# VH-VL binders against Ureidoglycolate lyase (DAL3), part 5

Target 1, 195 residues: Ureidoglycolate lyase (DAL3), of Saccharomyces cerevisiae (p32459)
Amino acid sequence: MVTVVAETLTKESFEEYGTIISPDEEISRMQNLEKGANQGTAIKLLQVSQVENKSTSKVPNWNLFRCFPQPHLNRVFTQGSNQAISHSIKVLEKHPCSTQTFVPMGRTSAEVAYLVVVAKEIGNKPDLSTLRAFTCLGNQAVTYGLGTWHAPMIVLGKEEHLDFSVLIYESLDPDRPEKDCVEEHYSDGDVCIII

## First folded at step 17 (VH-VL; from p1 with heavy chain E54N)

Design q1
Fold by ESMFold2, last read:
Structure q1 (fold): chain C 195 residues (1-195), chain A 121 residues (1-121), chain B 112 residues (1-112)
Amino acid sequence: as target 1 above (195 residues)
Amino acid sequence: QVQLVQSGAEVKKPGATVKISCKVSGYTFTDYYMHWVQQAPGKGLEWMGRINPNDGGTRYDPKFQGRVTITADTSTDTAYMELSSLRSEDTAVYYCARDRGYKYGYAFDIWGQGTLVTVSS
Amino acid sequence: DIVMTQSPDSLAVSLGERATINCKSSQSVLYEDNNKNYLAWYQQKPGQPPKLLIYWASTKESGVPDRFSGSGSGTDFTLTISSLQAEDVAVYYCQQYWDTWTFGQGTKLEQL
């Protein structure tokens, strides 16, 4: 049995697992807030998250995920709270040949909208000693690094669903599914997150 | 114990169609892919295509695309390969072969005995 | 489209001597994530279907004699018969299965 307590998602806290797109963090660290793009109506920040490809495909895809909160997660959450709500992880997966970026759609920066669960690798399996979980705001996106083990997206909040635009390179070889995704399965209660 | 038994030799004329059967016994037909391989006289092995008997999904080598049709009949545990618009270059032995999937390397562990097809005028 | 090239096309080896057959792929068939080479070796005797010898480049199929071994990685692979027996006279094929399935042209092994 492994149990971890969810943390606030930040650039620094996620550093070992990938990158994030976190607009308020990026803006708060800037020395100059000039609106120098789009004829004076935008601030443009370059290279905030990187996409990598080790697959044989040269063309990425945008996938759409409509994700639904489970009943015990269909409630309001706040950053930095230990709420003692337990959630069991049944699957961790990795994409060995591509980063994977999840961009939430339809939630604000005021909302804790989803939970990200990640682990590093040992012996081609998740290293559960590195398992971490992060509560994510509706204006934050996550890019999992190459081969980062992660849970399928877990929606938090009172809304009926949360949509994600998902950028990934996929080989889509029907004969060799291991090119795109490798999974590890767990029994209920073996891997738990406290939110 | 595990066997792939193919239909007998055939003689065909140019432009005709041949359909070769491959009867499976000793394992669950729908659990594994079935492949077809051509070997012209004095030449090497050439992959033609495969079928997933569980869903009927097929994939073909571009060299044979449009002339080859691979099917499976799960009621009789039999795979079929049909080659149309036969040419003299299609004179060959045709094999069916099983692959066991990822665990055993997608390699072909069991082969049928082969079916000679002769295309002559 | 991965091209598999074997060398030599033919060789003759005395009984009890070592036979070495090489196979080169036009692209790497090593999947670094699982550290497996998507390569197999087959033996075909006259009038018979091919017989699987080795998969994953170096894993021996059940019932294959100890004298057969496979080695190599990436693009360069070798089948070795450590001490040739009379029944080993055959044509040998390598096969990649990283992207579709492709065979080498074959290597004919004869007894001196």
Scores: ipSAE 0.634, ipTM 0.846, lowest interface PAE 1.6, mean pLDDT 93
Fold by OpenDDE, fold request of step 20:
Order: sequence, then C-alpha cells, then structure tokens
Structure q1 (fold): chain C 195 residues (1-195), chain A 121 residues (1-121), chain B 112 residues (1-112)
Amino acid sequence: as target 1 above (195 residues)
Amino acid sequence: QVQLVQSGAEVKKPGATVKISCKVSGYTFTDYYMHWVQQAPGKGLEWMGRINPNDGGTRYDPKFQGRVTITADTSTDTAYMELSSLRSEDTAVYYCARDRGYKYGYAFDIWGQGTLVTVSS
Amino acid sequence: DIVMTQSPDSLAVSLGERATINCKSSQSVLYEDNNKNYLAWYQQKPGQPPKLLIYWASTKESGVPDRFSGSGSGTDFTLTISSLQAEDVAVYYCQQYWDTWTFGQGTKLEQL
C-alpha cells in the first residue's frame, strides 16, 4: 500500500515529471510587467513549456476532455489545506511516444480545479516510490513528460465538470495501442492520495 | 477446445466471386482479431487483411484492396472473406487465423484448416 | 511495408544435426519502450495450416519442443533446431507484426 499527500503544484516541484504553465508563477518572476504584446494589451512569455514527439504522427491532436468529479471529490478544495480526503488510484498510464498537455478551460486561479498524480518509471512499470500528487489551480496547465506515468485526469471542485483542451501526438493505430498508451492497474486501496 | 472451422473447397470461373466462412468455437469471438491469409500452390503465406469482430473494423493489404471484403457475424461467431473479380492467380488455399493481439501477446496462434479456391475456365 | 527475407530458401540437414534459418526485416521490429521484437516463427507441414512456434522473437509457444529456439533483435533473427527430428521436416516462415503483418518467403527444411 502506497499513500501520498497531495502537494501544491509548482514549476519546480513538477519538473521531474514534465512541465507546467503556471501564469502567476511566470508573471511573478518577471522584472518588467510591460504589456508588450497585442498592441500593449498583453504580456507574452515564450517557451514556457515543452512538447516532445516520438510518434509517427507529425501533427498533434487537440482533443477535448470533459471530466466529472467523483462524488467524494465534488466539493470545494483549498490550496495548501489538508482536508483528509482519500482517493484511490486504480490505474496509471503513460504515453511512450508523446507528451500530453492538459489545459483547463473555464476555471480561475482562485480554484483548486484538478489533481495530478504522477510517477517515474522502473522496469517498464510505475515506480511507486516516486509517486507524487499535486493540486492544480484552474489557470495552470500540465504537460506530462514523455513516458511519465500518470493517473487519468482527476477533477476537483463543486462544479459539474471541467473541460480540458488536450494536446498529444498519436499514431491512432488500433492494432498497436501500446504505441499511444500503456496502462498499469491497481486494486482499490493499493495506491491512495490524501487531498 | 479452441478451433476455427472453414467452409469447403470452391470452384469458380474467372470474374466470379467467392465467399468463404470461418466459424470459431472455444473462445470469445469478439476478443480477437481474425485474419485471412492466402497461399498459392507451392508458394508462401500472404496476409490479406483482418477484422476486429468487436467493431467491424477492417484493414486490408493493398494487393487485395478493392477486391476483398472481410466481415464478421457476432451472432454466429463466424468470419467471412469475400474475394471478387476472381483470376486464375487467385487459385490458392485461404486460411483464417486468430490474432492474440496486444492483450494476449500477439501472433497467429489458432488457424483454420484452410479452404481451397480453384479459379478455372 | 516491412519486407521479410529468409535465408536460405531451402536446406537439408541430417537427423540429429543443427538446423539454422535466418530472417531479416527491412525495418526494425523492435519496440524500444517495451524492448520486445514483434517477430514470430511458424512451421507448416504439407496439407496442414501453419503452426505457431515462436513469438516475441524468442518465446516458445506452448507445446513446442525445447530443441526449437528463436533469437535475434531489431532486423536480424534466427530460428534454430538444435537436433533435427524427422517430424521437423517442413516449411518455416518468419512473420513481423510490428507494422501490419508480413511473412518471409519461407524456408524448406528437408532431411538429408
């Protein structure tokens, strides 16, 4: 049995598993907040995240995910607060040939909107000793690194659903599904996240 | 016992169409792809195409594309291979074969007994 | 298409002797992520359908005698019969299942 406590998502805390787009972090690090883009109406930051492709596809797919919180997660969560809600992870997956980016749509920085559960790999399986969980704000995007093990998207909050724009390179070869996604399954209670 | 039983030998004229069947028993029909393989007399094995009985999805070798149609009837656990515009070169034994797929380790582990199709004037 | 080429086309081996059949793929059939070779070997006797011998390049199918073995990786593969038996006389085919499915041209193994 492995249990981890969810921690706050930050650029540095996630760097071993992928990259994030965290607007407030990025902006806070700027020396000059000049609105130099869009004729003086926007701040533009370049290359804030990385995408990788080892797939045979040269064109990424933009997919839409409408995710629904499970009943025990359909509540308000506060950043930095341990509310002692337990959530069991039943499957971890990886995309061997592509990064996968999740961009939440319609949530604010004031909302803890979703949970990210990640692990590194050992022997073509998730290394549960490296399992970490992150609470993510509504204005933060996450990119899972190439081959990073992660749980399917977990939505938090009182809202009915959360939509994500998802960027991924896929072969979409039904005959070789392992090119796009590999799964590892767990029994209920084997892997638990405390939120 | 897991087995694939094919329909009997066929004799056809050039330009005709042949349809052969492959009935499965001993396993869940929809859990495995079914493939068809051609073998001309004294020649090697040639993959023709496959079907996913679960959703009816097919894939064909370009050599046979346009002339071959693979179908599956889940109510009778039977796969079919139809070859149209028959030519003398289509004279061959045709095999159906089960593919274990990713979940079960791939490769064609179960084969039908073969169906001889003779195309002659 | 991945082209599979076997060598030799035919060979004759005495009973009890080693038989070696080679198979080359025009492209690698090794998947780096799982480190598996999508390669199978089949045996076909006259009037019979092919029989699966080896999959994943080196894993024996259930019921296959120990004298059969598969080796190789990437693009070069070998089927070995350590001690030929009379019942081993057949045509052998390699097959890749990495990108669609293609067979080698076959190798006829006869008793010398």
Scores: ipSAE 0.902, ipTM 0.950, lowest interface PAE 0.5, mean pLDDT 96
Fold by OpenDDE, look of step 17:
Structure q1 (fold): chain C 195 residues (1-195), chain A 121 residues (1-121), chain B 112 residues (1-112)
Amino acid sequence: as target 1 above (195 residues)
Amino acid sequence: QVQLVQSGAEVKKPGATVKISCKVSGYTFTDYYMHWVQQAPGKGLEWMGRINPNDGGTRYDPKFQGRVTITADTSTDTAYMELSSLRSEDTAVYYCARDRGYKYGYAFDIWGQGTLVTVSS
Amino acid sequence: DIVMTQSPDSLAVSLGERATINCKSSQSVLYEDNNKNYLAWYQQKPGQPPKLLIYWASTKESGVPDRFSGSGSGTDFTLTISSLQAEDVAVYYCQQYWDTWTFGQGTKLEQL
């Protein structure tokens, strides 16, 4: 049994598992508006997240994920409880040949919108000793690094759903699913996240 | 015992259509892909296509694309291969073969006994 | 389309001697993530369907005699019969299952 407490997502805290797009964090680090764009009406920051492709596809897919909070998670946020909740992870997955970027849509930095659970690899399996969980703001995107084990997206909050634009390179070979995704399953309670 | 039993030999005229069956027993039909393989007399094995009985999804070799139709009947645990516009070159033994897939390590581990299709005028 | 090429096309070996059949793929069938070669070997005797001998390039199928072995990685593979038995006379096929499925042209193994 492995239990971890969710921590706040930051660039530094996540760097071992991938990269994030964190607008407020990125902008706060800017000393000057050196990256002005659109004739001064925008700030442009380049290469804020790292994408890697080892798949046979040369063109990434933009996929749409509409994710729903699980009832026990939704209830906690809806009822305004301040009590910590435990969430069991039943599956971790990896994409051997591509990074995967999740960009939340329609949320703000004022809310915790989703939970990211990640682990490094050992012997082609998740190394649960490296398991970490992060609470993510509505305006933060996450890119899972190549080979990073992660749980399917876990939506938090009281909203009905959270939409993600997802960037990934995929072979889309139905006969070789392991080219795009490998899963490791766990029994209920084996891997728990405290939120 | 796991086995695939195919329908009997067929004799067809050029331009005709042949449909052969492969009935499975001893395992869950929908857990494995079913493949069809052609073998002309004295020649090698040639993959024709496969079906996922679970969802009916098929994939065909381009050589046979447009002439071959693979289907599966989950109610009878039977896979079918239909080959249309038959030519003399289609004279061959056709095999169905079970694919273990990713879950069980791939490879064609169980084969039907083969069905001879003779195309002659 | 991955092309599989076997060599030789035919081979005659004396009983008790080693038989070696080679198979080459036009592209690597090694998956770096799991470090497995998506390669199988089949034996086909006259009038019979093929029989699976080896999968993952070197893993012996259940019931296959110890004298059979598979080796190789990437694009070059070998099926070896350490001591040929009379019952081993057959045609042998390699097969890749990394990208769709393709067979080698076959190697006819005869007794010398």
Scores: ipSAE 0.787, ipTM 0.910, lowest interface PAE 0.6, mean pLDDT 95
Fold by ESMFold2, look of step 17:
Structure q1 (fold): chain C 195 residues (1-195), chain A 121 residues (1-121), chain B 112 residues (1-112)
Amino acid sequence: as target 1 above (195 residues)
Amino acid sequence: QVQLVQSGAEVKKPGATVKISCKVSGYTFTDYYMHWVQQAPGKGLEWMGRINPNDGGTRYDPKFQGRVTITADTSTDTAYMELSSLRSEDTAVYYCARDRGYKYGYAFDIWGQGTLVTVSS
Amino acid sequence: DIVMTQSPDSLAVSLGERATINCKSSQSVLYEDNNKNYLAWYQQKPGQPPKLLIYWASTKESGVPDRFSGSGSGTDFTLTISSLQAEDVAVYYCQQYWDTWTFGQGTKLEQL
């Protein structure tokens, strides 16, 4: 039995699991806000998230994920309850040969849009003592580091779905699925997140 | 008792087609890949291809691509390998073999008895 | 296209002596994530199908005598028969399964 309370996603809090693209955090830490890009109409920040590739493919995939909220999570937001809710994690997965970046589309920067659940590795399995969960705003993207264990994306909010653009390098060997993805399954109640 | 029983020996002329069967018993046919392996007389083993009986998906070695068709009939628990445009160098014993998947190393744990195909003018 | 090369092509060993068969792959078959070498060994006697001896390079298949062992990692692998018995006279094949499946050319083991 492992239970963790979800916390707010920040660059610092996520650093052991990967990197994030967090515009408001990046801008708030700048001492000089010059619009020096795009002919004076943009602020360009370099290298805000790290992508790595150990797969046999030199070309990444852009995948599209349309994610749907689970009913119990959706009802909390549509019915206005402020009671904490428990969510059971059935699967953690990792991508041993690539980072994986999820960029949400269609939610505002002020909106909590999704939940990420991550763990570090011990003995080729999730180290549940490092399990953490993060609520993510609609303008925040996450990049899971190489071999970071994570749950499938969990949609929060009132909307009927949340789309993600997903960047990952994949070998796509149909006979060796473990090259791209390794899963660990849990029984209901073994791994829980309080939101 | 897991068993793979192949059809009997065949003699063919160059340019003909042969179709070899491999009947499965003792396990659920759709749970595991089935492979086909060629062994020419006095020579080594050559992987030809495999089928996933659950969805019919196949993969072939490029050496045999275009001449080999592997199929599975889940109603009779039987896999088939068809080799077309036969030539004398196709004279060989042909084996079907099961792999047990990742846990046991994708290695071939059970083999059929082999089917001799002789291609003679 | 991973090429598997065995050596020697043939050897003769006295009963009770050690037999060593080598297998070299053109590319590493070690997956560092799971620390497994995607390699198997088979024994084949005349008129019989191959018999699986070793998988994951060093894991013995059930029912295989203790005198058989596999070792090595990456690109270099060895099958060892610690004390040859008469029934061990056969052809031995290594096989990689890291990318598709390919066999070595075989090593004929004879009694000296």
Scores: ipSAE 0.594, ipTM 0.836, lowest interface PAE 1.9, mean pLDDT 92

## First folded at step 18 (VH-VL)

Design q7 (from q1 with light chain T100I)
Fold by OpenDDE, fold request of step 20:
Structure q7 (fold): chain C 195 residues (1-195), chain A 121 residues (1-121), chain B 112 residues (1-112)
Amino acid sequence: as target 1 above (195 residues)
Amino acid sequence: QVQLVQSGAEVKKPGATVKISCKVSGYTFTDYYMHWVQQAPGKGLEWMGRINPNDGGTRYDPKFQGRVTITADTSTDTAYMELSSLRSEDTAVYYCARDRGYKYGYAFDIWGQGTLVTVSS
Amino acid sequence: DIVMTQSPDSLAVSLGERATINCKSSQSVLYEDNNKNYLAWYQQKPGQPPKLLIYWASTKESGVPDRFSGSGSGTDFTLTISSLQAEDVAVYYCQQYWDIWTFGQGTKLEQL
């Protein structure tokens, strides 16, 4: 049995598993808050995250995910707080040939909107000793690194659903699904996240 | 016992159509791809196509594309291979074969006994 | 299409002697992520359907005698019969299942 307490998502804390787009964090690091884009109405930061492709496809797919919070997660969460809500992870997956980016839509920076659960790999399986969980704000995007093990998207909050724009390179070969996604299954209670 | 039982030998004229069946027993029909393989007399094995009985999805070798139709009847656990516009070169033994898939290591582990199709004037 | 080429086309081996059949793929059938070679070997006797011998290039199918072994990786593969038995006389085929499915042309193994 492995239990992990969710922590706040930051660029530094996630860098071993992928990259994130964290607007407030990125902007806070700027020496000059110049609105140099869109004729003075926007701040533009380049290359804030990385995408990788080892698939046979040269064109990424933009997919749509409408995710629904499970009943025990369909509540308001506060960043930095431990509400002692337990969530069991039943499956971890990886995309061996592509990064996968989740961009939440319709949430604010004031909202803890979704949970990210990740692990590194050992022997073509998730290394549960490296399992970490992150609470993510509504204005933060996450890119799972190439081959990073992760749980299917878990949404938090009082809202009925959360939509994600998802960027991924896929072979979409129905005969070789392992090229796009590999799964590892767990029994209920084997892997638990405390939120 | 897991087995694939094919329909009997066929004799056809050039230009005709043949449809052979492959009945499954001993396992869940929809859990595995079914393949069809052609073997001309004294020649090697040639993959023709496959069907996913679960959703009916098919793939065909370009050599047979347009003439071959693979179907599956989940109510009878039977796969079919229909070959139209028959030619003398289509004279061969045709096999159905189960594909184990990734979980079980792929490869064709179960084969039908074969169906001889003779195309002659 | 990945082309599979076997060598030799035919060979004769004395009973008790080693038989070696080679198979080359025009493209690698090794998947780096799982380190598996998508390669199988089949045995076919006259009037019978093919029989699966080896999958993942080197894993024996259940019931296959120990004298059969598969080796190789990437594009070069070998089927070996360490000590030929009379019942081993057959045609052998390699098959790749990495991209679609294709067979080698077959190797006829006869008793010398």
Scores: ipSAE 0.885, ipTM 0.937, lowest interface PAE 0.6, mean pLDDT 96
Fold by ESMFold2, look of step 18:
Structure q7 (fold): chain C 195 residues (1-195), chain A 121 residues (1-121), chain B 112 residues (1-112)
Amino acid sequence: as target 1 above (195 residues)
Amino acid sequence: QVQLVQSGAEVKKPGATVKISCKVSGYTFTDYYMHWVQQAPGKGLEWMGRINPNDGGTRYDPKFQGRVTITADTSTDTAYMELSSLRSEDTAVYYCARDRGYKYGYAFDIWGQGTLVTVSS
Amino acid sequence: DIVMTQSPDSLAVSLGERATINCKSSQSVLYEDNNKNYLAWYQQKPGQPPKLLIYWASTKESGVPDRFSGSGSGTDFTLTISSLQAEDVAVYYCQQYWDIWTFGQGTKLEQL
């Protein structure tokens, strides 16, 4: 039985598991907010996330995920608040040969929109002693590091769904699915997140 | 007892089509991939393709792509391999073979007895 | 396409002696994540289908005599028969299953 309390997603808090694209955090750290891109209408920040490919494919996939909240998660959540809502994790997965980036679409920047659950590896399985969960705003994207164990995306909030654009290098070998994804399954209640 | 029983020998002319059956007994047909392997007389083994009987999905060696069709009939627990536009170099013994998946290395643990196809002008 | 090359093409060995058969793949068949080599060995006697001997490069299939062993990693693999028996006269094939399935050309093992 492992239970963890979800915490706020930040670049620092997530650094052991991957990288994130966190616009407000990035901008707040800038000393000069000059709009020097797009003919004066944008601020361009370079290299905000790390993408890595160890697969044999040289062409990444942009996949689309339409994700739906479970009924008990179809409510408003606030960063830094503990609502004592329990959510059971039934699977963690990893992509041994690629990072995987999830970019949410169609949510406001002030809204907690999804939950990310991650763990480091021990003995080719999730190390549950490193299990962490993060509440993510609608304007934040997550790149899971190479081989980082993670739960499938968990949608939070009152919206009916959340769409993600997903960047990943995949072999798509139908005969050897272990090239792209490895899963570890858990019984109900064995791995829980308090949101 | 687990068995793969293939149809009998065939004699064909160039340009014809042959269809070989592989009847499964002793295990659940849809649980495992079925493969087809060609062996020309006095020559080595050559993988032709495979089918997942559960969903009918196939994959073929490029050497045979366009001439080979592998199918499965789950109502009779029978896999089929059809080879079209036959040439004299297609004279061979054809085997069906089962693989048990990742746990057992995707290797072929049970083989049919083989079917000789002779292509002569 | 991964090409499997065996050596020698044929081999004659006296009863009770050690036989070794080599197999080389054109690309590594080792998956670092699971630390497995996607490689099998088969024995085939005249008029019979092939018989699986070894999978994952070194794991012996059930019922295969102890004198058979597989070794190697990455691109270089060896099948060893520690003490040849008369019934071991056959053709031996390696097979990779990292990307599709490909067999070596075979090695004919004869009794001297």
Scores: ipSAE 0.591, ipTM 0.836, lowest interface PAE 2.0, mean pLDDT 92
Fold by OpenDDE, look of step 18:
Structure q7 (fold): chain C 195 residues (1-195), chain A 121 residues (1-121), chain B 112 residues (1-112)
Amino acid sequence: as target 1 above (195 residues)
Amino acid sequence: QVQLVQSGAEVKKPGATVKISCKVSGYTFTDYYMHWVQQAPGKGLEWMGRINPNDGGTRYDPKFQGRVTITADTSTDTAYMELSSLRSEDTAVYYCARDRGYKYGYAFDIWGQGTLVTVSS
Amino acid sequence: DIVMTQSPDSLAVSLGERATINCKSSQSVLYEDNNKNYLAWYQQKPGQPPKLLIYWASTKESGVPDRFSGSGSGTDFTLTISSLQAEDVAVYYCQQYWDIWTFGQGTKLEQL
């Protein structure tokens, strides 16, 4: 049995597993702001996240995910607060040949909107000793690094659903699904996240 | 015992259609892909196509695309291969073969006994 | 399509001697993520369907004699029979299952 407590998502805390787009964090660190966009009415930051492709596809797919919070997660969460809600992870997946970016839509920085669960690899399986969980704000995007083990998206909050725009390179070989996604399954209660 | 039993030999005229069957026993039909392989007399093995009996999804070799139809009947645990517009070069032994998939190594571990199809005028 | 080419087309080997059959793929069938070669070997005797011998390039199917072995990685593979037995006379085929499925042209192994 492995249990981890969710922590706040930051660029530094997630760097071993991928990259994030965190507007407030990025802007707060900027010394030289580029306002060349929209005649000075916008801040433009380049290369804020990393994308990698080892698939046979040359063009990435923009996919849409409408995710629904599970009943025990369909409640308000506060950043930095521990409500002691337990959530069991039943599957971890990786994409061996592509990064995967999730961009939440229609949410604000004031909202804890979703949970990210990640792990490094040992052999060809998730290393549960490296399991970490992050609470993510509504205006933060996450890019899972190449081969990073992660749980399917977990939505938090009182809203009915959360939409994600998802960027990924896919081979879409129906006979070789492992080219795009590999899964590791767990029994209920084996891997638990405290939120 | 796991086995695939195919229908008997066929003799057809050019332009005709042949349909051969492959009946499964000893395992769950819908858990494995079923493949069809052609072997002309004295020649090598050629993959024709496959079916996922679970959803009926098929994939064909371009060489046979448009002439071959693979189907599956889950109620009888039987796969079928239909080849239309028969030509003399279609004279061959046709095999059905089970694919173990990723979990077990993807190889064709169980084969039917083969069905001879002779196309002659 | 991945083209599989075997060599030689035919060979004759004396009983008790080593038989070596090569198979080349036009592109790699090694998947770096799982480090597995999507390559199988089959044996076919006259009037019989093919029989699976090796999968994942080097893993022997259950019931296959120890004298059979598969080796290689990427694009070059070898089936070896360490000591030919009379019952080993057959045609052998390699097969890739990385992208769709394709067979080599076959190698006829005869007794010298």
Scores: ipSAE 0.754, ipTM 0.895, lowest interface PAE 0.8, mean pLDDT 95
Fold by ESMFold2, fold request of step 20:
Structure q7 (fold): chain C 195 residues (1-195), chain A 121 residues (1-121), chain B 112 residues (1-112)
Amino acid sequence: as target 1 above (195 residues)
Amino acid sequence: QVQLVQSGAEVKKPGATVKISCKVSGYTFTDYYMHWVQQAPGKGLEWMGRINPNDGGTRYDPKFQGRVTITADTSTDTAYMELSSLRSEDTAVYYCARDRGYKYGYAFDIWGQGTLVTVSS
Amino acid sequence: DIVMTQSPDSLAVSLGERATINCKSSQSVLYEDNNKNYLAWYQQKPGQPPKLLIYWASTKESGVPDRFSGSGSGTDFTLTISSLQAEDVAVYYCQQYWDIWTFGQGTKLEQL
């Protein structure tokens, strides 16, 4: 049995698993907040998250995910709160040949919108000693790195769903699904997150 | 005991269509892919295509795309390969073969006995 | 498409001697994530369907005699018969299954 307590998503806390797009962190670190782009109406930050491709595809796909909270997660969560709600993880997966970026749509930046669960790899399986979970705001996106094991997206909050735009390079070989996705399955209670 | 039993030899004229059956016994038909392989007289093996009997999904070698149709009838546990617009170079033995999937290397462990199709005027 | 080229086209070997058949793919069939080579070997005797010998480049199929072995990685592969028996006279094919399925042209093994 492995249990971890969810923590706040930050660029540094996620660094070992991939990169994130976190606008408020990026802006708060800038010395000069001038709107130097779009004729003075935008601040442009370059290369905030990196994508990689080891697949046979030359171009990525944009996929759409409409994700729904489980009943026990259909409530308000606050960053740094002490909710003591348990959630069991049934599967971790990886995409061996591509990074995968999830960009949430339609949630406020003030509320916790989803949970990211990740682990590093050992022996072509998740290394559960590195398992971590992060509560994510509606204006934060995540890019899972190559070899990063992760749970399917978990929605938090009172809203009935959360949509994601998902960028990934996929081979889409129907005969060899292991090119795009490898899964490990867990029994109820073996891997748990406290939120 | 697993076996694949194919329909008998056929003689066809150019421009005709042939449909070969492959009857499965000894395993659950919908659990594994079925492949079709052509072998012209005195020549090597050539993959034609495959079907997933569970959902009917097919994939074909481009050389045969547009002339070959592979189907599966789950009520009779039988796969079919239909080759249209026959030409003399289609004279060959045709095999069906089972693919056991990732664990066993996507290799073809069980083959039908072969069906000779002769195309002549 | 991945082209599979076998050498030699024909080989004659004395009983009890070693037979070696080579197979080269036009691109690597090694998947580094799982460290597996997507390659198989088959034996075919006249008038019979092919028989699977080896999958994953080096894993022997059940019931295949110990004298058969497969080796190699990436683009270069070898089927070895350590001590030829009379019943081993056949045509041998390699097959890749990394991208669709393609066979080598075959190698005819004869008794010298």
Scores: ipSAE 0.612, ipTM 0.840, lowest interface PAE 1.9, mean pLDDT 92

